# Ledger of designs, part 6: VH-VL binders against Defective in cullin neddylation protein 1 (DCN1)

Target 1, 240 residues: Defective in cullin neddylation protein 1 (DCN1), of Yarrowia lipolytica (q6c0b6)
Amino acid sequence: MVRSDWRAQEIRRVMTFTGSKEKTARDALEKFDWNVEVAIDHILNTPQVDLSGASKVFDKYRNADSDEIDLDGTIQYITDLGLSLEEPTVLAVAMTAGSPSVGTFTRKPFVEGWAAIGGDTLPAQQKLCRSFAESMTSLNADFQKIYKFTYGFLLQEGQRVLPQETAVDYWRLLLTGKYEHLDKWLSFVTEKYKRNISRDAWNMLYEFMLFQAKDPSLESYDEDGAWPSVIDEYVEFLKE

## First folded at step 14 (VH-VL)

Design q2 (from p5 with heavy chain I33Y)
Fold by OpenDDE, look of step 18:
Structure q2 (fold): chain C 240 residues (1-240), chain A 125 residues (1-125), chain B 110 residues (1-110)
Amino acid sequence: as target 1 above (240 residues)
Amino acid sequence: QVQLQQSGPRLVRPSQTLSLTCAISGDSVSSNYAAWSWIRQSPSRGLEWLGRTYYRSKWYNKYAVSVESRITVNPDTSRNQFTLQLNSVTPEDTALYYCARLKLITMGGIYFDYWGQGTLVTVSS
Amino acid sequence: QSALTQPASVSGSPGQSITISCTGTSSDVGRYNYVHWYQQHPDKAPKVLLYEVSNRPSGVSSRFSGSKSGNTASLTISGLQAEDQADYHCQSYTSSSTYVFGGGTKLTVL
């Protein structure tokens, strides 16, 4: 009983000094092993983001019986953002909002993710989506982040490799118009390689695309280099 | 390659329960990329979606309004299958029944890409 | 929900181009780009022909194309062949989070 009273007092002390909510005070105290001074300093030096706006957006699409956005809520949400499911921009939304899996969102990562970048309203999120779309038009650093994110996002629990069919679908989605040799790659994967796709293979394809763009003839390609075997096999396939 | 194999009785009496099973191979009933559905086809009503089930943190079911009060779609992870139960059947429920996979991409469902072989179920006394 | 509206039948000669319409409402075809087309031969299950209005799955001939305007989606088959004789079904997602099919169109190749 004495420890509980002490903790309550410390929380109140932090709240009084910082003007923060109880949850914020408690979280800071817990994070810093109930050092009041450090907790206060942390709260004062950390910008407090208002999460209420993004939370309201979440509430509009959440399932009636759970604190999650389900498949149908997601479809409606994506539609209201002005996007279609076939657009790579949707994956940027998934990443931003911390989607745990295809067609679902949970409150905390959704709210925190959007609020962190000013997505406090649906119109604000729509604007951000347009920005995402613009950043994903070419093979650049922003696109690469989404590309790499996508692999982990698609992996199901207990899976270490991505099913080939899934990989192919998302390569079509992500790389159409960005990789000139996409059809050749997909042909190689489905007709010759015929295996599931590792993270290394997924990531190294992106590197290879950049490499190939700089050296279309692949004259400088080194089979003894740090390329995975799948890329070596692909290069051999291209020479046939 | 994904394959769906249907099984169940082809004749059901009025007021009884229609029961069908769809066995999945090449995919999982709890796949993050699929929603498993039942669809029926008749000359009078054409193709009609009846219901679906899919898994994320829990199972989600959605049913057509026309059969919502009578229908149950149940997944079975141990057998990698899902079932259809339609209670209190009438001759109007006579149809060719299909199980199908609804393909999901990015953040939603798009189309039915794999179908079972179909099961003609006749409701007759 | 009521079925999407398709013509009951269409016919054409080999080499001709035909179009099948699929008319819905502002709550399905008009709201979403999630309109799909299926080809069904006798005693066979439906097969995806087009997805999301105009996309062709692998293995589908380029003779098949799709478009959408307002509440109406259209399937066009160019260079009609005897093998194209089949039933064609449109399907859409709805605002009620359901799936609706058209009544189906029987295509006869003369």
Scores: ipSAE 0.832, ipTM 0.931, lowest interface PAE 0.6, mean pLDDT 93
Fold by ESMFold2, look of step 18:
Structure q2 (fold): chain C 240 residues (1-240), chain A 125 residues (1-125), chain B 110 residues (1-110)
Amino acid sequence: as target 1 above (240 residues)
Amino acid sequence: QVQLQQSGPRLVRPSQTLSLTCAISGDSVSSNYAAWSWIRQSPSRGLEWLGRTYYRSKWYNKYAVSVESRITVNPDTSRNQFTLQLNSVTPEDTALYYCARLKLITMGGIYFDYWGQGTLVTVSS
Amino acid sequence: QSALTQPASVSGSPGQSITISCTGTSSDVGRYNYVHWYQQHPDKAPKVLLYEVSNRPSGVSSRFSGSKSGNTASLTISGLQAEDQADYHCQSYTSSSTYVFGGGTKLTVL
């Protein structure tokens, strides 16, 4: 790496004033056209996180020919985390690390996501995964975030709706043991509804599950209310 | 609902290139939910995985070590198909060739859930 | 030489239980739970029977069960029936990011 004497001085000034590492100081200077005052102000108003640990984990699994963790790297990584590919905890990892799609991680979301919660080494990530697994055992606010994340994670470029087969697979993965009437919902989707799944339908099932848990007889269900038509159709199916 | 339809020559001479095509209906070769493989079966080797392709912004390939110097798996999105090319074939490459879908769940693939009908390829003079 | 070892054949009478073994190494069956079983009837392509050791896809009878211990996975068929006569293949993921199969087991129902 070659640096000009002038730029090295500016980097040192930013490092000295802010307590930041060389890369942080250089990145800020480059972002703000080597204006030292603006770079210092940016760093002081931006939380400083050490990304080097998570970056080393990423390096272990990335494709040799690209800066991405591909399918094979993903399988090895998930296994080394102590997880099986077919367990819902993997979706918490995908959300934490900002995975763009099945079988892929990219560097920036991966390192920033793990670093933000202290996942600075593979053992630290393994420990955090045990905590994720606990949050995946019940319908709670953390699980809802993962559930909602999953739709976008599965939706591929050029699609507006999720294929029904894929939605059914992931509903079974996420909701087995969490939604008493899951089999009824899946039967409704495959036998009556027979359409691909919109984001609204995906998200509103979660809201309906919460509603149904509080009102199992559905006596307060309002078919003229704000529920999407897919939920109205499901309630009709349940009456059959 | 997913169907894999194979085509290609059934007889290939030694040292030539074996080329087979797998046409996909009910799914996309560029699907996020699948990877696409060639597998062959012979009495001497049983089932043998040969290679796999999948799409994420670009195409990624992986090949079995036994054939990696001779094999190419080529996807074609416009025809919704993928091909096997195996160079420099010998009689040991005589086998029943299958294409198959590797189902991807969560972050990776686990098993081959749809298979083509099979193409018996004989390598002889 | 298949990467995974299966018995070449097994036989059983209707109503019996039989078990088919699949032995690999610490770099495949012993490392991963990505071990699968396929049933193949004559002149047909293989069809997945069990995945990730013991999971049954929809439509697969509960008479089929699976387990794994160390480097060996096992497929058990209880209440053996004539239509179970087929070839059975195991498959594993490997530490080299490849897929390997057993040599296959021919099940004969007497």
Scores: ipSAE 0.757, ipTM 0.873, lowest interface PAE 1.2, mean pLDDT 89

Design q3 (from p5 with light chain Y93W)
Fold by OpenDDE, look of step 17:
Structure q3 (fold): chain C 240 residues (1-240), chain A 125 residues (1-125), chain B 110 residues (1-110)
Amino acid sequence: as target 1 above (240 residues)
Amino acid sequence: QVQLQQSGPRLVRPSQTLSLTCAISGDSVSSNIAAWSWIRQSPSRGLEWLGRTYYRSKWYNKYAVSVESRITVNPDTSRNQFTLQLNSVTPEDTALYYCARLKLITMGGIYFDYWGQGTLVTVSS
Amino acid sequence: QSALTQPASVSGSPGQSITISCTGTSSDVGRYNYVHWYQQHPDKAPKVLLYEVSNRPSGVSSRFSGSKSGNTASLTISGLQAEDQADYHCQSWTSSSTYVFGGGTKLTVL
């Protein structure tokens, strides 16, 4: 029996047992070195995601000369999702679709990211974006993820800290309506602190916002606590 | 603070090449949150976008249809600048030329937030 | 690339409110909310006043506001001041992924 014949049989066996497509069966068998039992178990326990839909969406916006979505394609894509560039929801899209940098998408993370959450069509993605938008309205776990993601997303190659101007812009974008003391914070940053923003500072601001919401008078604030110096300085600023 | 400093000749003869340089301070020509453009202004045509360059794993250039056949925008990472070349100029190319930064927010370019000082280029024999 | 249509000139007295229109097409102003306004004083480069129809950058007076209906965007300047005398330009993104400007409006404060 030629090696080709037994492989075909094994593929059929996996297909019969799992009800999977031939490609799925083959891929699993190849992944697990043609161990039928392991392949079957893998298929049965792993959701099979069809990537074709999301891939079609990608194709609509990709650059004509490359397999990536460029700045113009991105703008059109975001627009077709029903979003404006000034919406925080766009950052959720960037994160979901695995954008490597502002204004670009690559196929694999785009397709895998959307397909994983049922974004197989543009309408489906639009619906998901509405859900994203809802999560962006308050300080919650989902928003925090986007907030933290944003810092790294904005860093340029070789940068260790975020330029103050950029930080300020995105604090306005992300925290308007969510942090009642945003203007005070921005004033502190631009007028007193006057330095670029570290990741720790960025992340700890979120924690501080939550803290301040619980203790508006900041009576329980401990300077000897695990707060970065920028937050300590901010608290001092607020007391003046 | 971002600053754009323009340089280049202010007088160009017909059929020659207009060349301008825009030196960037406070930002990088390969910024992941910016694109770089040339815009010109004339009494007859108002403000006119000419072209754009930006870097995302590679350089992308786009030009206005009106000048596409004659224009080249080139970035120079070593000098942190970008240039404009406009070939075969005519008196119609007489204008005040600006380099500008296209600000990118979230995932796209929205508006031109920083401008050079402008360079009046006259095409005359 | 057809320019957006602006009135060539507008005038007003101090304290008055004036509006400058910017009319495009269904391929630019009518399709996208990426309409921006610039103020340009003599011998100066344009400065952003509004972005995405109605958003004010930091440092821009609340006297400047913007709106859009159909293919027409509008810039409103309330409480007109002498310092507002300048040229005003609208700009939009287009479906061809280009940037188009209006013809500009000269505002005279009487």
Scores: ipSAE 0.858, ipTM 0.932, lowest interface PAE 0.6, mean pLDDT 94
Fold by ESMFold2, look of step 17:
Structure q3 (fold): chain C 240 residues (1-240), chain A 125 residues (1-125), chain B 110 residues (1-110)
Amino acid sequence: as target 1 above (240 residues)
Amino acid sequence: QVQLQQSGPRLVRPSQTLSLTCAISGDSVSSNIAAWSWIRQSPSRGLEWLGRTYYRSKWYNKYAVSVESRITVNPDTSRNQFTLQLNSVTPEDTALYYCARLKLITMGGIYFDYWGQGTLVTVSS
Amino acid sequence: QSALTQPASVSGSPGQSITISCTGTSSDVGRYNYVHWYQQHPDKAPKVLLYEVSNRPSGVSSRFSGSKSGNTASLTISGLQAEDQADYHCQSWTSSSTYVFGGGTKLTVL
């Protein structure tokens, strides 16, 4: 053997023993002065999340002059995921990748979010999007996270409440086929309530939907309970 | 509801700068669910997209290649409006100019849902 | 010259159905479902009829429908009415991240 060959052999030994990728093995060896035993022990005791795959996907769509995916890059990315812009599944993508607002991704949340769930390539992300779509067909804990995420995602800098028109649009997007009384809720909001939507009102509608599904006649509804006033008003509207 | 109100001159001399203003009501020029565009219409070219501005922690602009060297779109949050500036105009810039809102759907926008009333601009001496 | 090809004119009688085509390329209509249709009456601004091929915004009659096959999108107007007489424009997004329009189609209701 020649001395230059030992490093390649040591990398291969670490990879074989630990199941790690070449970069992980090399980085550990370099960190620990090419001490194979210490590098192996480190890898086995500190699981490594490889960010390089998701980073390559981000690089494909980023704005050339900044480290952000802008509106045009976002449209191209959503198209390549096989999604339409009108699919609620796109909001699961936005949440997973930590998008700060409509039409934008930033690198760190994007890369870390995808890598954490195995979205290391565009095809892997496409496959995960099919799982997102499946999980969004019913009111469940995963869907509730996306629902709650959506309020802050839509909120503009300097706004404290969501404009009613925007809330109505996204309630239709998220809740059609999931909330039997959606049309009644939207009628109440547009015809009687006529105010912008607070985060508490947005979040508590979800809790009310779960309550109403369990008690459709609202017999156990407590007018003196901890519901926001908007929900009390809605219950009154339902009894008309 | 959203309304776009246009203002500006109808006659501009060749080589001068065309300036138009679009005032927004019922929405914000810095809205995170919208982008704002200028589009023109002429018999020879039909509808032609000119440029777009939108705000996401900073302003982003994009312009059609055909006018990229001459166009600026300027948002103004204090007046809730955005302006078109087209430099060095020629008679080929004679057109009916519209401002329009580009509606963003979940993560992007691709169609213009609200339009201004239009401003017919003639470029001649 | 328009990037998308539409017939210059189409005509039909009240109650009939008509179809307006919009032909692009594999870099726009053939690649993306971001194809939209606008109606424009004389001296009025365009109004969106359909977005993303076939979706109707609130307030648009179900008589308007859309489809796409290959590089060609189609707007179908069923049950023609006199007020449908107008210009119709298609629009697409492109792989160069620009917006392109068809040349427009004048619909005459006989």
Scores: ipSAE 0.773, ipTM 0.880, lowest interface PAE 1.0, mean pLDDT 89

Design q4 (from p5 with light chain N33K T94D)
Fold by OpenDDE, look of step 15:
Structure q4 (fold): chain C 240 residues (1-240), chain A 125 residues (1-125), chain B 110 residues (1-110)
Amino acid sequence: as target 1 above (240 residues)
Amino acid sequence: QVQLQQSGPRLVRPSQTLSLTCAISGDSVSSNIAAWSWIRQSPSRGLEWLGRTYYRSKWYNKYAVSVESRITVNPDTSRNQFTLQLNSVTPEDTALYYCARLKLITMGGIYFDYWGQGTLVTVSS
Amino acid sequence: QSALTQPASVSGSPGQSITISCTGTSSDVGRYKYVHWYQQHPDKAPKVLLYEVSNRPSGVSSRFSGSKSGNTASLTISGLQAEDQADYHCQSYDSSSTYVFGGGTKLTVL
């Protein structure tokens, strides 16, 4: 049996069992390396989402020479969403649309990401962006996800730590109005710490902010706890 | 801290190629949060953006319409620098040339935050 | 690619407040919030003064402020000082995805 014939048979098999369209069957089979059983289970247990709408939105902004949205396309896209680059909501868009790097989008994660949450049209995406913005007004679980996402999103290939300047910029962007002691933190980082920022430091700052909100005097802060050294140093700085 | 150091000839004859190099320190030519640009300044035309290059899985170049047919901006990852080539120069290309970093925030370019020292290039016979 | 329009020169006395305008079109200043201002002293490269209309980078004095209305952005310098004497350039992004500069404004402190 020729490979093409075999694949066609498997697609038909999946279609027969699931009642799905050929494309859905094929995509599932490809996703699970042509394991028919797994593909069938996936289709039966996963809601089918129409990707055509989000794909059309992607087409509007993609580069003419590639199937990617480049820097200029991104600027236009963000603008059409009603956002400006200084808004943290843009990072939520990046996360939702699966942006691989700053100022770029690829079709698959863009389309799947938006379609999964009902972003099938530009107006729908605009509405979602407003929801994103509302969810980012306080230190909550949704914001934390974006906060954590941001660190990795900014890292260059092969880079393990975030440059201090970049970290400072994005702390200002993300934490202004959310962290009462932001200026003190930034002062500590730039004047005392003077090192690049690890992922652990980045993430643990968020935990510390929550901790500090509950215990403003930091009386219960345990230096022997699971805090990174940078946080210990910061607490010391605050006591001076 | 990011520093841009320019080098290249300051005198070019008409019809020849203007070539400049911008060496980057404190950042990478393939930075995820930057694009690298050439800008020139003259009394007659003021500041004029000429072109940019940036890396996102591949290299992207964009040039100003006014010089598009004559300009090439090339990155060099091995030396962490990028170059400007402007072909078929005329006296109108006489200007102070700057390399600059276009700072990106969130998902887009905003402003030029670091500049080279500038190179006055004179086109003369 | 058309340049943004700035006054060629402005002047003021120390302590005064002056405003420099940057006028574009609905395709650049009117469309985007990406209007930036640069200060350039003689024999120096431009330095960013304001980005996205009104944001100050670290180290920039609060005497500098910016606004935008319609197709016109404005830079205001309060409490004018001698060191403010410089050229000021506005920069924006246009619908053709290019970076456009104003003609520059020479500020003289009297």
Scores: ipSAE 0.863, ipTM 0.936, lowest interface PAE 0.6, mean pLDDT 94
Fold by ESMFold2, look of step 15:
Structure q4 (fold): chain C 240 residues (1-240), chain A 125 residues (1-125), chain B 110 residues (1-110)
Amino acid sequence: as target 1 above (240 residues)
Amino acid sequence: QVQLQQSGPRLVRPSQTLSLTCAISGDSVSSNIAAWSWIRQSPSRGLEWLGRTYYRSKWYNKYAVSVESRITVNPDTSRNQFTLQLNSVTPEDTALYYCARLKLITMGGIYFDYWGQGTLVTVSS
Amino acid sequence: QSALTQPASVSGSPGQSITISCTGTSSDVGRYKYVHWYQQHPDKAPKVLLYEVSNRPSGVSSRFSGSKSGNTASLTISGLQAEDQADYHCQSYDSSSTYVFGGGTKLTVL
């Protein structure tokens, strides 16, 4: 039978050393059998993230009968973020909030995703969306993540390849102003290739765009290299 | 290309149920980038949205408040179609009925991009 | 009654410009960029002309333009042509009514 005062003392020691709140300190001590050194190391190596702010934003848009944001909630939320439904910045929101599919958000990914980058209020999320839009104007590491995310986001259950018409729509949305030869790529896909788009083809177009930017004449293009056949066909189309 | 083909009765008596079918080709009724709606048109009301169904791991339905007590929209994945059932019709339900696809891009719907040919339904004894 | 107010008819001569208004409320047209315009020829289904106020889908003439101020959206058709004679519908979104349409405007090219 141990007095609660010695536990309170240990909690205070953890709080003082780590700067953590009382609940964080108590939870760590309880998890590690009240070993102060281990609890301190855990807290210092596991950043605390407050989920309450993002959770309140989710509550504002969720379906009254469930713990999800449906299509109508999504329309309202995207509008309140200051975004148009058709703009590509919405894909950065979908990735950040871990949206499982077009027109849907679920609580855990939404709350954890926004909280991780400081999106604790609607105004904070609005500000982050302006930053997303700026980062999406060029081919960079953040944009590449959104580009690759988009393929899986658009696949339906049981679908192995993306319908060509969907891929064309999203290439136009994502790559306009970023890939000089986008119109030729889309013409190739619709007029010559005429097949649905594999994940490999989707991802390898991005790598080819980077390659072509460094070698516009394609003088170092290797037809026997590691490129998928769709890219070989596209290079032949460009020579027409 | 997506095509919507409508079928169903063109004359329905008051108090009965109006049933219409919209068959989809070139797309799936369970498409994760689309939603499916019934819309009607009359000289007195113009275009009036009636209901919407779409699939995201489960089916979501929403109905216009004006008809929500009488309407059901039913998707059928095996036949790749969706139906309208409107119960207890009156002459006020006389209209040209359309099915339509709502195109969804990025995270939400944009506009109705494909429409059925329309079915003029008369409610009269 | 229509959720959005449009004039019942508008007329113009070939080569002129005309504007069709669509007035809603602060809960629909005033709140959302979800404002679309559809053209409907006799015995045909509607076809989208503009989406999200002013965006033209591929294949829509630059003679069609759109704007919004407060609770009113406008469709402007410049350089009227005979084939522009049709009905024009505006559409918006409302959180309780979902998809709301105007009553339609019959455009007559004189």
Scores: ipSAE 0.809, ipTM 0.900, lowest interface PAE 0.9, mean pLDDT 90

